# VH-VL binders against p38371, part 5

Target 1, 215 residues: p38371
Amino acid sequence: CNFEQPETNCFVQESPSWAVKYDVVDSPKDANGDECTTTAPLVELMGVYKYVNPETGAAQLALRPATLASRAIADTTTTSADQTSLGSLDTEPKDHGFCHANDFAPAFVNVAASDTAAANTIRYEFTNVRVYSAAVAPGTQFTGELKYTSNGCTSSYVMRAVWPPAPCDTASTEPAENCGVGSGLNPEFAVVCQPTSATGTTGYCVPAGDIPSFK
Short names: E, the ipSAE of ESMFold2; O, the ipSAE of OpenDDE; V2, 0.75 times the mean of E and O plus 0.25 times the DockQ between their complexes.

## First folded at step 1 (VH-VL)

Design e11 (framework fv_enfortumab)
Fold by ESMFold2-Fast, scan of step 1:
Structure e11 (fold): chain C 215 residues (1-215), chain A 124 residues (1-124), chain B 107 residues (1-107)
Amino acid sequence: as target 1 above (215 residues)
Amino acid sequence: EVQLVESGGGLVQPGGSLRLSCAASGFTFSSYTMNWVRQAPGKGLEWVSYISSSGDTIYYADSVKGRFTISRDNAKNSLSLQMNSLRDEDTAVYYCARSKGIAVAGTRYGMDVWGQGTTVTVSS
Amino acid sequence: DIQMTQSPSSVSASVGDRVTITCRASQGVSSWLAWYQQKPGKAPKFLIYAASSLQSGVPSRFSGSGSGTDFTLTISSLQPEDFATYYCQQTNSFPYTFGGGTKVEIK
């Protein structure tokens, strides 16, 4: 009757919030190939969850963008399942400490028309997701690719994510308030404060380089 | 590796009964919801029945309600379809199929693994 | 029950052609739509789930789009192995229902 797990595992830190940064690869274009202006956020919070079969260790990874969660209040046609992108997840890390996650379903919301805006579908499509699960940083950083569509504009990004989500202010000289010592992040992580807007200073600490991002 | 194998098809007279079986291997059968889908000769696909991973939730197409019974035995990795009061229009190839995924959205992803099918012919 | 209507019922095409198949639901199914390919005498093969997500191992020339009631399957450059019948299926609510199928045949 004693159940034991395999020694090796693709550990992922489950949390309703990770900080995720998107770096543009292909700028927004409409269906005609013309430039348009709707983009993914500079940084957002994201729910990260792992579903695992306790007998077999088979795993799935779930990603829930905060942008979809917040816009869902204006949507009566989608469910929480539609706002969550579910994919497969390796049960053991591969070479270089990465656990691969593939075959993600799109996450989306159908925002109803309002007095000031037309109806809009916001869609996230994740590919090539890789969770760093080596002993030095078990399941607290990941990278992947995002195809984002909103208002008929499609753009693509590299995403880089870290746990825990640490709020920051680029104008602060206090290390704890600008992704340094005392921020709550592992001090060996290479992180930088990413404001939520181009004109503001407040945001979240995000990976400064490619995953795994270390000093 | 991952496979489903149907058996139990054959020739039967109208009003007769048949029991179809589906043997699963290469995956944790008890974690997946299962379906039966049929296809009449020269016709399209018709969904027949669904059973949840525990066996507690069951659905049927209107055409087979009250005549067919879906069941599963997780200890034996097997799915069954008991077909009673068979009619000419039940003549078809019957496939068992696994739902994709093992989490909350899994049943809505569609069916990713299919058996080869077993032929049921209802003829006088 | 949700009715699924596919068009066209058949299409004649040549290798290298772009083929578009449409599927319409009688009521909204969100993005819960799957596409399958079936060759004569064979079981269906899973192609696309959640309207636009390509199943692992399926060639990139296949793509799906749409939401709500109107859906499209596109084959960007038809190959000899793509001559088959294609089916859409709504997975939003029970009973699950399939479209009538679209046969892609050689000219």
Scores: ipSAE 0.000, ipTM 0.493, lowest interface PAE 15.1, mean pLDDT 86

Design e12 (framework fv_enfortumab)
Fold by ESMFold2-Fast, scan of step 1:
Structure e12 (fold): chain C 215 residues (1-215), chain A 119 residues (1-119), chain B 107 residues (1-107)
Amino acid sequence: as target 1 above (215 residues)
Amino acid sequence: EVQLVESGGGLVQPGGSLRLSCAASGFTFRSYSMNWVRQAPGKGLEWVSYISSSSSTIYYADSVKGRFTISRDNAKNSLSLQMNSLRDEDTAVYYCARAYGDYWYFDLWGQGTTVTVSS
Amino acid sequence: DIQMTQSPSSVSASVGDRVTITCRASQGIGSWLAWYQQKPGKAPKFLIYTASSLQSGVPSRFSGSGSGTDFTLTISSLQPEDFATYYCQQANSFPITFGGGTKVEIK
C-alpha cells in the first residue's frame, strides 16, 4: 500500500494504535546503580499523530504509549497531554527515506499509592525517532530510542514499530494468526509475532529486523 | 560473552582475493544490521560496508564498490566480506561492528583481523 | 559525502586537566554524531551517541554537546586511562564517515 502522494513530504500514518517492540540496550538500574527488575513492555500499542502548523508549515510528531493511557485511570494529576510525548518532525525525508523526529517532551503518569503498592511515576523519554516515509512503505514503520523509568528503575531500548497493529499467536499454525498471509499487514513487510508476556503466546506482529523491515 | 570474532586476514599480492569472516555470539545476531570498518596502519577509521538484518539493504564505500561483497548467514550467526582485486591501499585492520539498534552507530566491535596487500 | 574535521590532531594534557575536542561536519547532520575512544592496538570503544547521550558504563567525566555542524567532546578531569585517540562519526547518511582523530597524550 502507498498512501504517500507524489508531491508530499513526510507522511505518517496517524492511528490510535501502532505495534511497538522494545529491545533492551541498558538493563534496569535504580538510582544507586544497582540492578532492578522493572522493564518496559515487550510489546505495546502506541498512538501516533502528526500535527502541522498551517502558518509556518512546521511539523510535530506525537507518541502516546498504551501503558500510560491504561495507567491514567489511577492518576488524578496528569492529563492526556502529559501522557503524550510531542516532538518535532522533518518536513522532507532525508537520505534513505527517513523523516527524523527530535526534541520530544517526556510522557508520564503519576500512579497513586494503593493498599499494596507505593506511589509510582512511569516516564517515557523518546529520542532519535525516525519514520520511514518512502513510496514502498509510506509512514507505516518507525524506529527510535526509549528511556523508560518505573518503580525507580531506569532502562533504555531501541524501539521498532509498524502499522497496522495485528494481533497474533505464536502457537497458531494459521498464517493469518501468526503474522502471515491474511494478518492485515503489507505482505512485503518482514514481521514476527511478539508475545506480550515472557510465558504467553499472544501478542502483536512487530518488525522482524531493522527499519525498514522487508522480506 | 557478547562478542564478535573476525578471521580470514593475511598476506596477499595485489590483484588477489581474501574472504573475511565474523562470528557473533551472546546476542540475537539476526536482529542487528552489521558493518565492516577498517583502519590502515597509523591512519584513522574508514567505514567499508553495511548490511541490514535481512540482507535486503547493502551499502559500500566508493573505494571498495564493485570489488568487495558483504553477506551474512543468520542461521550460523556469521558475517562475511569477500574482497576481490585487492590493492595496496586496502592494507588495514578490518573490524566487524554491530549497529546500535536501527541506527548507524557501532556499539560492539571485534578485535580486528589484519589484511596486508604487498606493494 | 559528508566530511568530518576534528581539531586538534593531538593535545598534550596532564591528569586532572579539562580536555575539549571539536568535530565539524561539512553539512548539517542534526544530532546524528557518535564519539569513540581507541587505545593503541585495540578496537574503538563506543562512548557517546546522538551527540550528547553517554553510553552505559562510560564515566560521567565524558560529555558531548552540539548539533548541526559543530560538536564537542569534553573530558572534565582527565584520568590516566583516558590517554587515547578519539574519533567522531556522523550517522546522518551513507557513506558513514569518521573524523581524522584526536590523540590525547600525556604532558
Scores: ipSAE 0.000, ipTM 0.504, lowest interface PAE 12.4, mean pLDDT 87

Design m01 (framework fv_maftivimab; at its last look DockQ between E and O 0.02; V2 from the best seeds 0.00; counts 0 for: pae O 10.9 > 2, placed apart)
Fold by OpenDDE, look of step 2:
Structure m01 (fold): chain C 215 residues (1-215), chain A 120 residues (1-120), chain B 106 residues (1-106)
Amino acid sequence: as target 1 above (215 residues)
Amino acid sequence: EVQLVESGGGLVQPGGSLRLSCAASGFTFSSYAMNWVRQAPGKGLEWVSTISGSGGRTYYADSVKGRFTISRDNSKNTLYLQMNSLRAEDTAVYYCAKDRGYSYGPFDYWGQGTMVTVSS
Amino acid sequence: DIQMTQSPSSLSASVGDRVTITCRASQSISTYLNWYQQKPGKAPKLLIYAASSLQSGVPSRFSGSGSGTDFTLTISSLQPEDFATYYCQQSYSTPTFGQGTRLEIK
């Protein structure tokens, strides 16, 4: 949102695009506990927004994965609200400069059946989201956990995100093209290029370590 | 301050060739992709070509593929566009545009453009 | 290629007016949408990138919104210097521009 909101101590860089990495914790399982193959993206963009209630001062964090947004065009059954996960956000940083966000509503889309694929629902469930809001890098990194479900196949991830979203190519020796100088990222951030596919070289710069990820 | 200055435009007959140059300053030239974007008289903007910071990757619009060649000399902070087999529809102001990063935009800085006229 | 369609093609407004220009992509482009301003005889100027991020030096009366296929550029209170042609551009793949919106004085 581009409207002015009351200031809080928990700064979050509002942007339609953060770079988000998902590291698998629990491998995909179906409802019966059997192995399945559907996983979250290796990396994706995510809309991140902060809302403050002007009457109460309560803050909320909204997360909108690009996967859901991209599928929305073909989904007439869900709304933008359905495709956005909204949770509570601390008003001031707590431990080690983090603002905690909790109680996220699931975000999801429905994918209609096609000639080549059955109908599907993609669901994001976020928990224990922590936005790094320390003065050295306020609101430009966050972490949390994701429970991802697609077609009844559920997996769990550690989520790590950084702003701005810098595209990159692992095949490039040019710093600006591989998460270095000129990429737009904070030079103090420890980041690495994560391709969007297992075989590709192009993707986005993501945190190289735990949040906060610094050199 | 970022500056981009195009040169090399002019009048040329169909089938002819021109080489455009763009002198860049005010930023680390080799760290950013560079682009050519053209605009026919009274028309909109059309992307022509992109070259990565290192020059290792080049991209072309279908309308110019096989005829135009984008290149750069990072030691001279200069971007080039070799245009061969020029057609009347290539008539346009040609802008060099700096990429904000490595991708296909945004184009955060533009030169003032150089006019290319292809006519008999 | 991804086609970008702006609406309207032309618009007449007065100083102080709230102006809205829309851009639609033929397919989802996430938030890889940029807005430019071009005045007659001048090069384009970047206003908004990543759908809603304001370019440095651009007045705060300019704002952008949208994701996926539908995007909006808003000028909250039109100033005399804002009369120009505006273009959207997707950077999701090989760049393509909208046809432009000419903003004229009423």
Scores: ipSAE 0.005, ipTM 0.545, lowest interface PAE 10.9, mean pLDDT 91
Fold by ESMFold2-Fast, scan of step 1:
Structure m01 (fold): chain C 215 residues (1-215), chain A 120 residues (1-120), chain B 106 residues (1-106)
Amino acid sequence: as target 1 above (215 residues)
Amino acid sequence: EVQLVESGGGLVQPGGSLRLSCAASGFTFSSYAMNWVRQAPGKGLEWVSTISGSGGRTYYADSVKGRFTISRDNSKNTLYLQMNSLRAEDTAVYYCAKDRGYSYGPFDYWGQGTMVTVSS
Amino acid sequence: DIQMTQSPSSLSASVGDRVTITCRASQSISTYLNWYQQKPGKAPKLLIYAASSLQSGVPSRFSGSGSGTDFTLTISSLQPEDFATYYCQQSYSTPTFGQGTRLEIK
C-alpha cells in the first residue's frame, strides 16, 4: 500500500563487484587504546553472493572484499572461505524494504612478510548489514558496519554499497564519467564519485547518503 | 570530536507548540540519520522520531504522529523537532541522538537533553 | 511494535561481582540489539551494538551476547562507576527500548 512496496523475496544482485564506501566511525586504535595509522580503503570493490538451501529455503549472504582477494595471492595459509564473510539473510524484506543479514563470520588473510612490509593479518568483521530490496530498487544497495583490523590497528566504519560498480573521475565534466547520465547507475540513485586515494581523482560511484540513497 | 547541543525547551501550556533545535559538530552531518529520544521524569527511554541523512525519509512513534515534525538543515548542521498540540504526557527531557550508521540506531552520541514541561 | 522486556528491574551487587542483565524481544530481531548505560542526570551512553560489538572507549569488562529473542549484558568485575540504569534497544525495526535495569552497589 505505500510506495516502498516490499518484494516477496530478498533479491540481491549477485556480482563479483559492488562498489563499497567506508566512512569512519571509530578512528584507528591499537590494543592499548593508542592512536595508529592503518585504515580501511576509502572505497573498494566487493563480491556479493547469495546462497539458498534448496531443501529449507534458508538464505545466506557472502561478502568478499577485493582487498582480501588481492592480498590472498601472497597468502598460502588462508582459503577462499577464510577470505569471504558468510552470514545469514532474511528470506523476505522487512519494514521499509530491508533484508537483514547477520551472524557474519570474520573474513581475513595472513599476508606474508615482503621486502617492504612485515607479516600482517587483515581482518574484516561485518555487522548490521541490510540490503535494500524494494520494488523500485531490488537488491542493488546495502549498508552495514565494518570493524577493520590491520597492522594491529582496529577501526570501525559505516559501509554503503551500490551495484553496478561504475568507475569515475572527480576531475571529469562528462556526466558518464562522474556518476551521472550514462554511468550505468539508476538515475534516481544519489551517488558521488569516491576516489581510491586521498590525493587522486579516480575511483568508483558510491551512495552519497544513508541507504536507500535516492535523489 | 562529536558534539550535539539541544536548545528550545521550556514550559508550555497544553495545546501549545515548541520547536527544539540540535546543533551538531565533529562529523559529516548529512551522512547520518538523526533521532529524537525522550525520557519522562523518572521513566525510561522512548524513541520519538528519525530523519534520514538527506532528509528524504522521516519516521515517527505512534504517540506523536500528526503532531510532531522532524526536519534538518544540512547547511547549518542542525536538527529540529517541531512539536504541536502538546499534551501533559509529552513532558520529558528530549535528547537528540546520532545514528552510528543507518536509520534506527544504534545511537552512538547523544546531546545533553532539553527539558519540555507541558503544564497549565 | 516489538516489545523489549528486561530482567531484573533492579539489582544490587558488590564491587568485583559478575553482573548479568537480560533482555527479551517479543519476536526475533537477529543481532539488532544495543545496550546503553545511563548515569543519574546524564544522557545515555552506547556500550554494545549488534548484540556483541563493544563500542570504542567502553571498558572490556562489558560484553554482550545473544541472538533472536534472548540477549544478555555482562559486567565481568563490577566497578563503582558502573552504578547506573542499563537499557536494551532493538534496531531491527522502529526503535523500542526495554524498561531499564537499575544497578545499585550493595
Scores: ipSAE 0.392, ipTM 0.778, lowest interface PAE 3.6, mean pLDDT 88
Fold by ESMFold2, look of step 2:
Structure m01 (fold): chain C 215 residues (1-215), chain A 120 residues (1-120), chain B 106 residues (1-106)
Amino acid sequence: as target 1 above (215 residues)
Amino acid sequence: EVQLVESGGGLVQPGGSLRLSCAASGFTFSSYAMNWVRQAPGKGLEWVSTISGSGGRTYYADSVKGRFTISRDNSKNTLYLQMNSLRAEDTAVYYCAKDRGYSYGPFDYWGQGTMVTVSS
Amino acid sequence: DIQMTQSPSSLSASVGDRVTITCRASQSISTYLNWYQQKPGKAPKLLIYAASSLQSGVPSRFSGSGSGTDFTLTISSLQPEDFATYYCQQSYSTPTFGQGTRLEIK
């Protein structure tokens, strides 16, 4: 059912974990334009937070990819702030019930050289982020674009995200374990189980297509 | 490599029907909205129709509503356009176009097009 | 429906020239503005998306700017392969294209 209500505030469900799927748009290329193989994960958890500047009232959206946080364990040169991408956020919904977030600073982590690998910087650049804010599902889905760089290899993706991060298993016949009834997701959401690896069956429920993703 | 290949164009009389197909490869077809865009001879580009990645949402230009039906078969990576009640003004090259990920464009990959001619 | 008006309808220029093509929307479309290049007998090619983002494989001499209602495509130094027709397209709502700008060799 496609029912939308006016929304006067850009609500965002704050959580250390949203499920985010990446679908490739620009295949991986190095600085010379030659193909390379390093890619963003198929799916990852992402911290999503809203901040308001108490002096100006300006709103911001913070995106913290779990992959960057996990790689920072031994890194003394990259702070928690560097691992978090901060951008502006609209105060009011626009554009068919979306709240736009723009001007994101890059998020990154430095990976020190090892015996087997050169030093590297893993870098996320988010653009064109839109949070779905209509009253039927306020602040629980968003979309945007990721430019991902690692090992000199850059690729671009559409990102599509949903809260809550419902675990799933494509091999399960139980609806609650395959993004269906009992999973904890809004039953109106159109979602699909995305395994974390190409050969595995376990992962997270992610939007099935364009945001807003409804049946 | 993303590849889009249209087929099914041809000559048809006014009031007739045609079905266009677009075979897709090189990307996860079901994750992207797909589009038909047409261009009449010597004229500019006109968006015709969009279908969401899942197939659950469809959109049509006013000029084709009620006459054209967009559909997709994600198991075959194929996009379709059923064109009924064809008129002379439907004469155009029809392009299959992939959405970059936002539903209404941008269209980042295009097929070579298939010509539809509606004439007595 | 959002009307897209391009200016100029056609122009002549020489290799090496700087060229600016403008596109105006009948209402605000934020940054949901895309630019395409089309050569005769060929499909359109995406150049710029989201007003200013360069599509992969497009030379850096192409740039886009603008937000709201007024947008520009700039080619900083024309090359022989740049003579073509250029279209803007809004993706804020159901897509509409500008009428095209034909760029010809002087």
Scores: ipSAE 0.041, ipTM 0.645, lowest interface PAE 7.9, mean pLDDT 87
ESMFold2 (binder alone), look of step 2: mean pLDDT 94; pTM 0.955

Design m02 (framework fv_maftivimab)
Fold by ESMFold2-Fast, scan of step 1:
Order: sequence, then structure tokens, then C-alpha cells
Structure m02 (fold): chain C 215 residues (1-215), chain A 123 residues (1-123), chain B 106 residues (1-106)
Amino acid sequence: as target 1 above (215 residues)
Amino acid sequence: EVQLVESGGGLVQPGGSLRLSCAASGFTFSNYAMNWVRQAPGKGLEWVSTISGSGGSTYYADSVKGRFTISRDNSKNTLYLQMNSLRAEDTAVYYCAKDLYYDSSGYRYFDYWGQGTMVTVSS
Amino acid sequence: DIQMTQSPSSLSASVGDRVTITCRASQSISRYLNWYQQKPGKAPKLLIYGASSLQSGVPSRFSGSGSGTDFTLTISSLQPEDFATYYCQQSYSSPTFGQGTRLEIK
């Protein structure tokens, strides 16, 4: 066994990729309260990292959306630090096995104008993030809330995330390719394939229910 | 643009220790997991260890677990491998390798490799 | 650990030939398979990731296919610079490599 998972502390599985699904709470609206169309992705990959202050022992959680990372090449004004949202993290689990993370700084990119699109800022604001760290699944599922702004449209979501990220295809009959046996996910996790587009079949395995999501 | 340069290899006796370094440049070092992969003379590739971008998570091959320690110093863009209790079967060229993409599956796609540094464990 | 087996262990071919190298996993790894090229005395070079995605800068004559346990690397029209050892590697769990396929000039 090469992966070690503590049973009692706020363990978080660090990885450049977790699979994250967003479920709408508040539909997109502009600054005037009028409806608009820009939304968060249906699913995306997200970097998840834990930092500990060596002087105080205080822990922090860092979340880096792949959407921001992929748009960084078109951005001349922000840095990798701006594309990463850093918040606090409990050092011990609270009731029901959750470690809470709060006070996240916004993560964002300023996308330069192109021949087909105007300049745009994409902003992620995370709140009420909770990592499930109980012994049965230490640090491999989390939930939270996202306020997403792009093209002047703001919308809000419940996010649910799982590690490891597993690509999937809703059209595949092979269990390993449709979030089943052989996909790399804990077989006790309740997961479902979420396509990256409304018209496609390929995407990532994401939690099927509330965190912790078990069969 | 991306460069990985290993150093610290050499001849060591069984039971001895050695520390390898990998100097990285041309990319934002702290955003990528880093890896050590080895190759015994005339043999194939064997993954040794992985460390997350922040340094908070480490993973090891069963053959080296408990003897090797991977670490990194993001302020110096340097990856390390501390090798203790060395055995003849640890003799190999050790490569430093970078994970491919931040938005990939995260399962260790090695897009850039260093030139390698030779570790020989012999009496 | 997942065992990766390549076939053939060695292959002789001529410039212009179509060559195929196969890789088999001891259990299903979905599409989490990468291909590398290694020339004598040099570090490996990534050719294909995720079973079929061509790494930027790699010539289009290289292609990958497969899912589950059976995977293939194809070179559609072999060039002199393609004579090398090729390795598959699963990225589904802790990484493991195939034993390598040595491609030699006929």
C-alpha cells in the first residue's frame, strides 16, 4: 500500500485533480438583477492542496479550478496565486466527521479579448466547504458552495467533489468507463458519470448524492 | 523551456545513504506534482515516488517505502529524494519527472524528464 | 500493483512500415494508459497520454487506441528517428510500466 490515510485528523487527499460537480442554487443574473446565460461548468477538475503553518500549526485548504488554470495562458494580469482560492481548515474533525474550511479568498482570471470574444473576468468564490475525513473515506470527498461570476453574470451552486478523478462515458457499457468496478473510485462510493456538455456523453465520475456519498 | 536537472548520484555501499536533487526551471514548480522514476542498467522503467505540488502528500513504491523520503523546496524549485538503507537492487539511473497537466486526470502523466543521475550500490 | 505486459519484446522493421505494439493490463485501467519513447542513453519522451491523446509536438504518424485491458500504439509510416524502445504505463493507480518493446532496423 503506498497511500496512507490518517483516521482522526483533518486529512485531505492532495491532488492536482479532483472531479467537481456544480448544482444550481441561484440562476445567473447580472448586476441589475436581470437574467443572463453564463454558468459554471457542469463538471470540472480541481486542484486540492493542504498547507500547514509550521509556527502555529494552523491549516489551510487551497482550491484551484481547472477552468481558471486552462484560461491562464490568455491572462496577462493575474498569477497562479490569483487562480487559487486559499481558505482556513480545521485541524480536527467536527461532529459527523467533517473538517470545515472557511474564509476563502476569491480565485480568478482576466481573460484577454480575442477576435470572437470580449475581455472577461472569471471569478470563483467558495464558502461553507467541508471535507469528509472519517476513517471510512478520509479526505476523498468534500462539499461546499460556489458563487460563480463570468461575463457579468453571477450564479450560485452547491459543489460536490470526489478523488480520484475518473473519466467516464455515459454511452459505455464497460463498468470501468462508467463509474463502476475498475474506475479507480472506492467501490462503496455512490458516483455517477457527469458529461462536460449537455449534448455529450464524456465527462467525469462525481458524487451521486450528498457528501458523504455512499451506496 | 522546461528543464529538470538531477544531481547527487554516485557509488555507495549497501546499507548506506544518498540524497538526490532535481533543479526545476521553466514552469511554475509549486503547481505540479513531481516524481522519481528509476531504471536499472539494461532494464525497464520503475516508478519510485510522487510528491504533490504543495508537498503535503507523498506516495511510494512498495519496494522503497520506509527507506526513501521524497521532499521538495518550492522556494528553491528543487525536488529531493533521500535514500536510506540502500540495497544492490536500488542500483539504477534515477530520473526526475514532471506531471503533465493540472487539468488532467491527476494520475501521473510524465511530460518532462531530467537527464537522470546514476546511483550504484556496490561493495 | 497492476502488471503491464508488452508484445512483442522486440520488433525489426523497415522505414515506411506500419508497426503496432500492444500493451495488456492485468486488470481494467479504463483509458488511463500512456506511451513513452526512449532512445539509448536518453530520458523517456511522452508520446501519448490517456490511451489516445497525442502529446503536443509528437508527429501525427503516432496513434494510440484501446480501453480496459488491451491497448495498441501504432506508427503508420516508420521513420529513421523512430527506432527506439517504447514503454506503456498505466496511470490508473500507482504507476507501473510495461517491460518495453525494442524497435530495431531490419
Scores: ipSAE 0.000, ipTM 0.426, lowest interface PAE 15.4, mean pLDDT 84

Design m03 (framework fv_maftivimab)
Fold by ESMFold2-Fast, scan of step 1:
Structure m03 (fold): chain C 215 residues (1-215), chain A 122 residues (1-122), chain B 106 residues (1-106)
Amino acid sequence: as target 1 above (215 residues)
Amino acid sequence: EVQLVESGGGLVQPGGSLRLSCAASGFTFSTYAMNWVRQAPGKGLEWVSTISYSGGSTYYADSVKGRFTISRDNSKNTLYLQMNSLRAEDTAVYYCAKGRHYYDSTGAFDIWGQGTMVTVSS
Amino acid sequence: DIQMTQSPSSLSASVGDRVTITCRASQSISSYLNWYQQKPGKAPKLLIYAASTLQSGVPSRFSGSGSGTDFTLTISSLQPEDFATYYCQQSYSYPTFGQGTRLEIK
């Protein structure tokens, strides 16, 4: 006789690394509305953390892009807190198993000018973040919007994320190395290998479809 | 089958208000930017407004800023256009249109509704 | 706003003809240009996006070319169902449409 375990809480798999894919919604534009070329990464790792106030039960979601963390070594003006976007998080899943996260503070770094590059501010603004927290996939997929600004170019994206961050190679015929059986991901997840560069084959397994992404 | 169906059009007097709805089916509505495009009788197409997939970003043509509000309800797969302070110049067929792909930067509108007629007249 | 100018405003052609419609932007829009077809009483249909990429299901007789400020839509061998009004649209900034080109039977 086992007790049924109903989905009654917004579980989020905390990890220093989730794999996140950004798909363009609004193409890069500068302050004058003119086209520019600086974009968010094709895929990156992201720290995902959940904080709960033990007195009130109020929850918060923290997102820390690896791009900001790596650029922080050249930044003497921002802190680790500035590189992390903190928002609210539902305490219970809403319709369809989603936990909504709102009111994110921007995450950013101010990269100082060097001998090889001009000063640059990289800014992430997250909105409408939703973590899928249902019994079939508890807190291991999320989606949201990103407004990304770098080199004066602002663009917007749909982001879709999955845990664990499974490395992959689009050139590999071995299922375990190309987001298939043995990759470490739930075999029922619909995932695809996203290279980190347009000309390379190595990257991370990311959701292939809308969240929740299932076969 | 991917489909968009507009409703809520009709006859309204200058200064009046109307709310248009667009019901979406056959695709994951919550992942696509949505648009309103209008066409005055016998005239060309004019973009009115765009809303991002989550509703976090909205954009308006200068001719409607401050009077029209675009919104969406992803739980109901429905797009809205609240039109206030209507003018004779707003008389047009209003089309609901879907962005081609959420990962596509082309800004093309690949699926359109049949349109709903809004007439602003005494 | 970026102004889109189409030429000609109308043209007459026969089935089997090669038809060319031109669209010019008031400033460079790179390849952010889309082409639509609209038949009387119907909603527009996307033909071409990103200046030259054919939308799925659109016949190969339609092609687009150009970049920057000057763009062309070509129908290589006109069919009866192609008689319609054609619009270009830029998506480089806030969307703007050309005034349309009405393609009529000769």
Scores: ipSAE 0.000, ipTM 0.418, lowest interface PAE 17.4, mean pLDDT 84

Design m04 (framework fv_maftivimab)
Fold by ESMFold2-Fast, scan of step 1:
Structure m04 (fold): chain C 215 residues (1-215), chain A 122 residues (1-122), chain B 106 residues (1-106)
Amino acid sequence: as target 1 above (215 residues)
Amino acid sequence: EVQLVESGGGLVQPGGSLRLSCAASGFTFRSYAMNWVRQAPGKGLEWVSTISGSGDSTYYADSVKGRFTISRDNSKNTLYLQMNSLRAEDTAVYYCAKEGWYSGSYRAFDIWGQGTMVTVSS
Amino acid sequence: DIQMTQSPSSLSASVGDRVTITCRASQSISNYLNWYQQKPGKAPKLLIYAASSLQSGVPSRFSGSGSGTDFTLTISSLQPEDFATYYCQQSYTTPTFGQGTRLEIK
């Protein structure tokens, strides 16, 4: 075995859960260009999967937002395939250790009207997704862009993601509970706790800087 | 077609070491995560370890962390489990299991080997 | 670790019966739940993935449902070959299995 031999495949850590942080690029606007209030989550879990066509060897990257999976309960019209965004994936790392994924189909759910809320379509459109696949962190960090639509409001974001998803609490003084030593993350990763709500303290460890995010 | 064949099981003494192998055929081995799952006699299933397709990411059950090492040789289509500091409680049938192309998105084990028996006894 | 609890631990039934096995997660796992069948002396066989998706080649009498913390496996009309032990498994984090449900002839 020679560990210095060149890599020939873009490996991605397949997991039902990665922690993804969204940073606003364009604030929410409706179809008329007017300001509105519905935004993407501050942080969420995301399924990340690699499909390989057994006949052709072509690879696809699949992204499944937890927000869509959880709201599918109220949806009788979409399937798990509609709630998963599939794009192409490079077969080998290029561009400074990144594997590019492109041509994502939208992922969405059609939430049915209830006694308290009107019907709503939640849509995720991913572009410029890049998985960092260099030896130091093979397939455990990625970045990309998201166009998010919900309640007629469209907004855009830069997303930064890390595996494994580590729960955290910004109010905790224990390093293991606030993205430090013992949290389960690679200690060389630069990470910070991102609460799931603006008023809460519990959330997930997410990249602190641009991908690849290292100390 | 798709097949997994385990080998390397046997009788070992407490504190001893053993290496299990799993030979894969019929699929692009480097593209799929592989797992070891064990079952003690008359007991239920316990997940032991996972390795990513590239071999760069490994995960372990708390009961085996620091004692077992999962590895793979993608050039030989072979998965390994190096078992050190063995205890009587490690006595079990050890299964090699593949995460599928379709079902792998849910970390479902779609193909299993026949299993190999590891007995830790003096 | 997410704990998976199956109910009942054992069940006696007759051919033709409708059988329901339940599985409960200690925290929400969305739809990342799989079901397996194991016959004595054999490796487990995948029946259902993603809580409700039937694996290729599995008879349609098997079905799965649920999301979040509560899940069920249903066999609509029990056949002689269905007497086995059934396991649920979560994949939301590192995998954990339920303790198993042994389905026996009444």
Scores: ipSAE 0.000, ipTM 0.429, lowest interface PAE 16.9, mean pLDDT 85

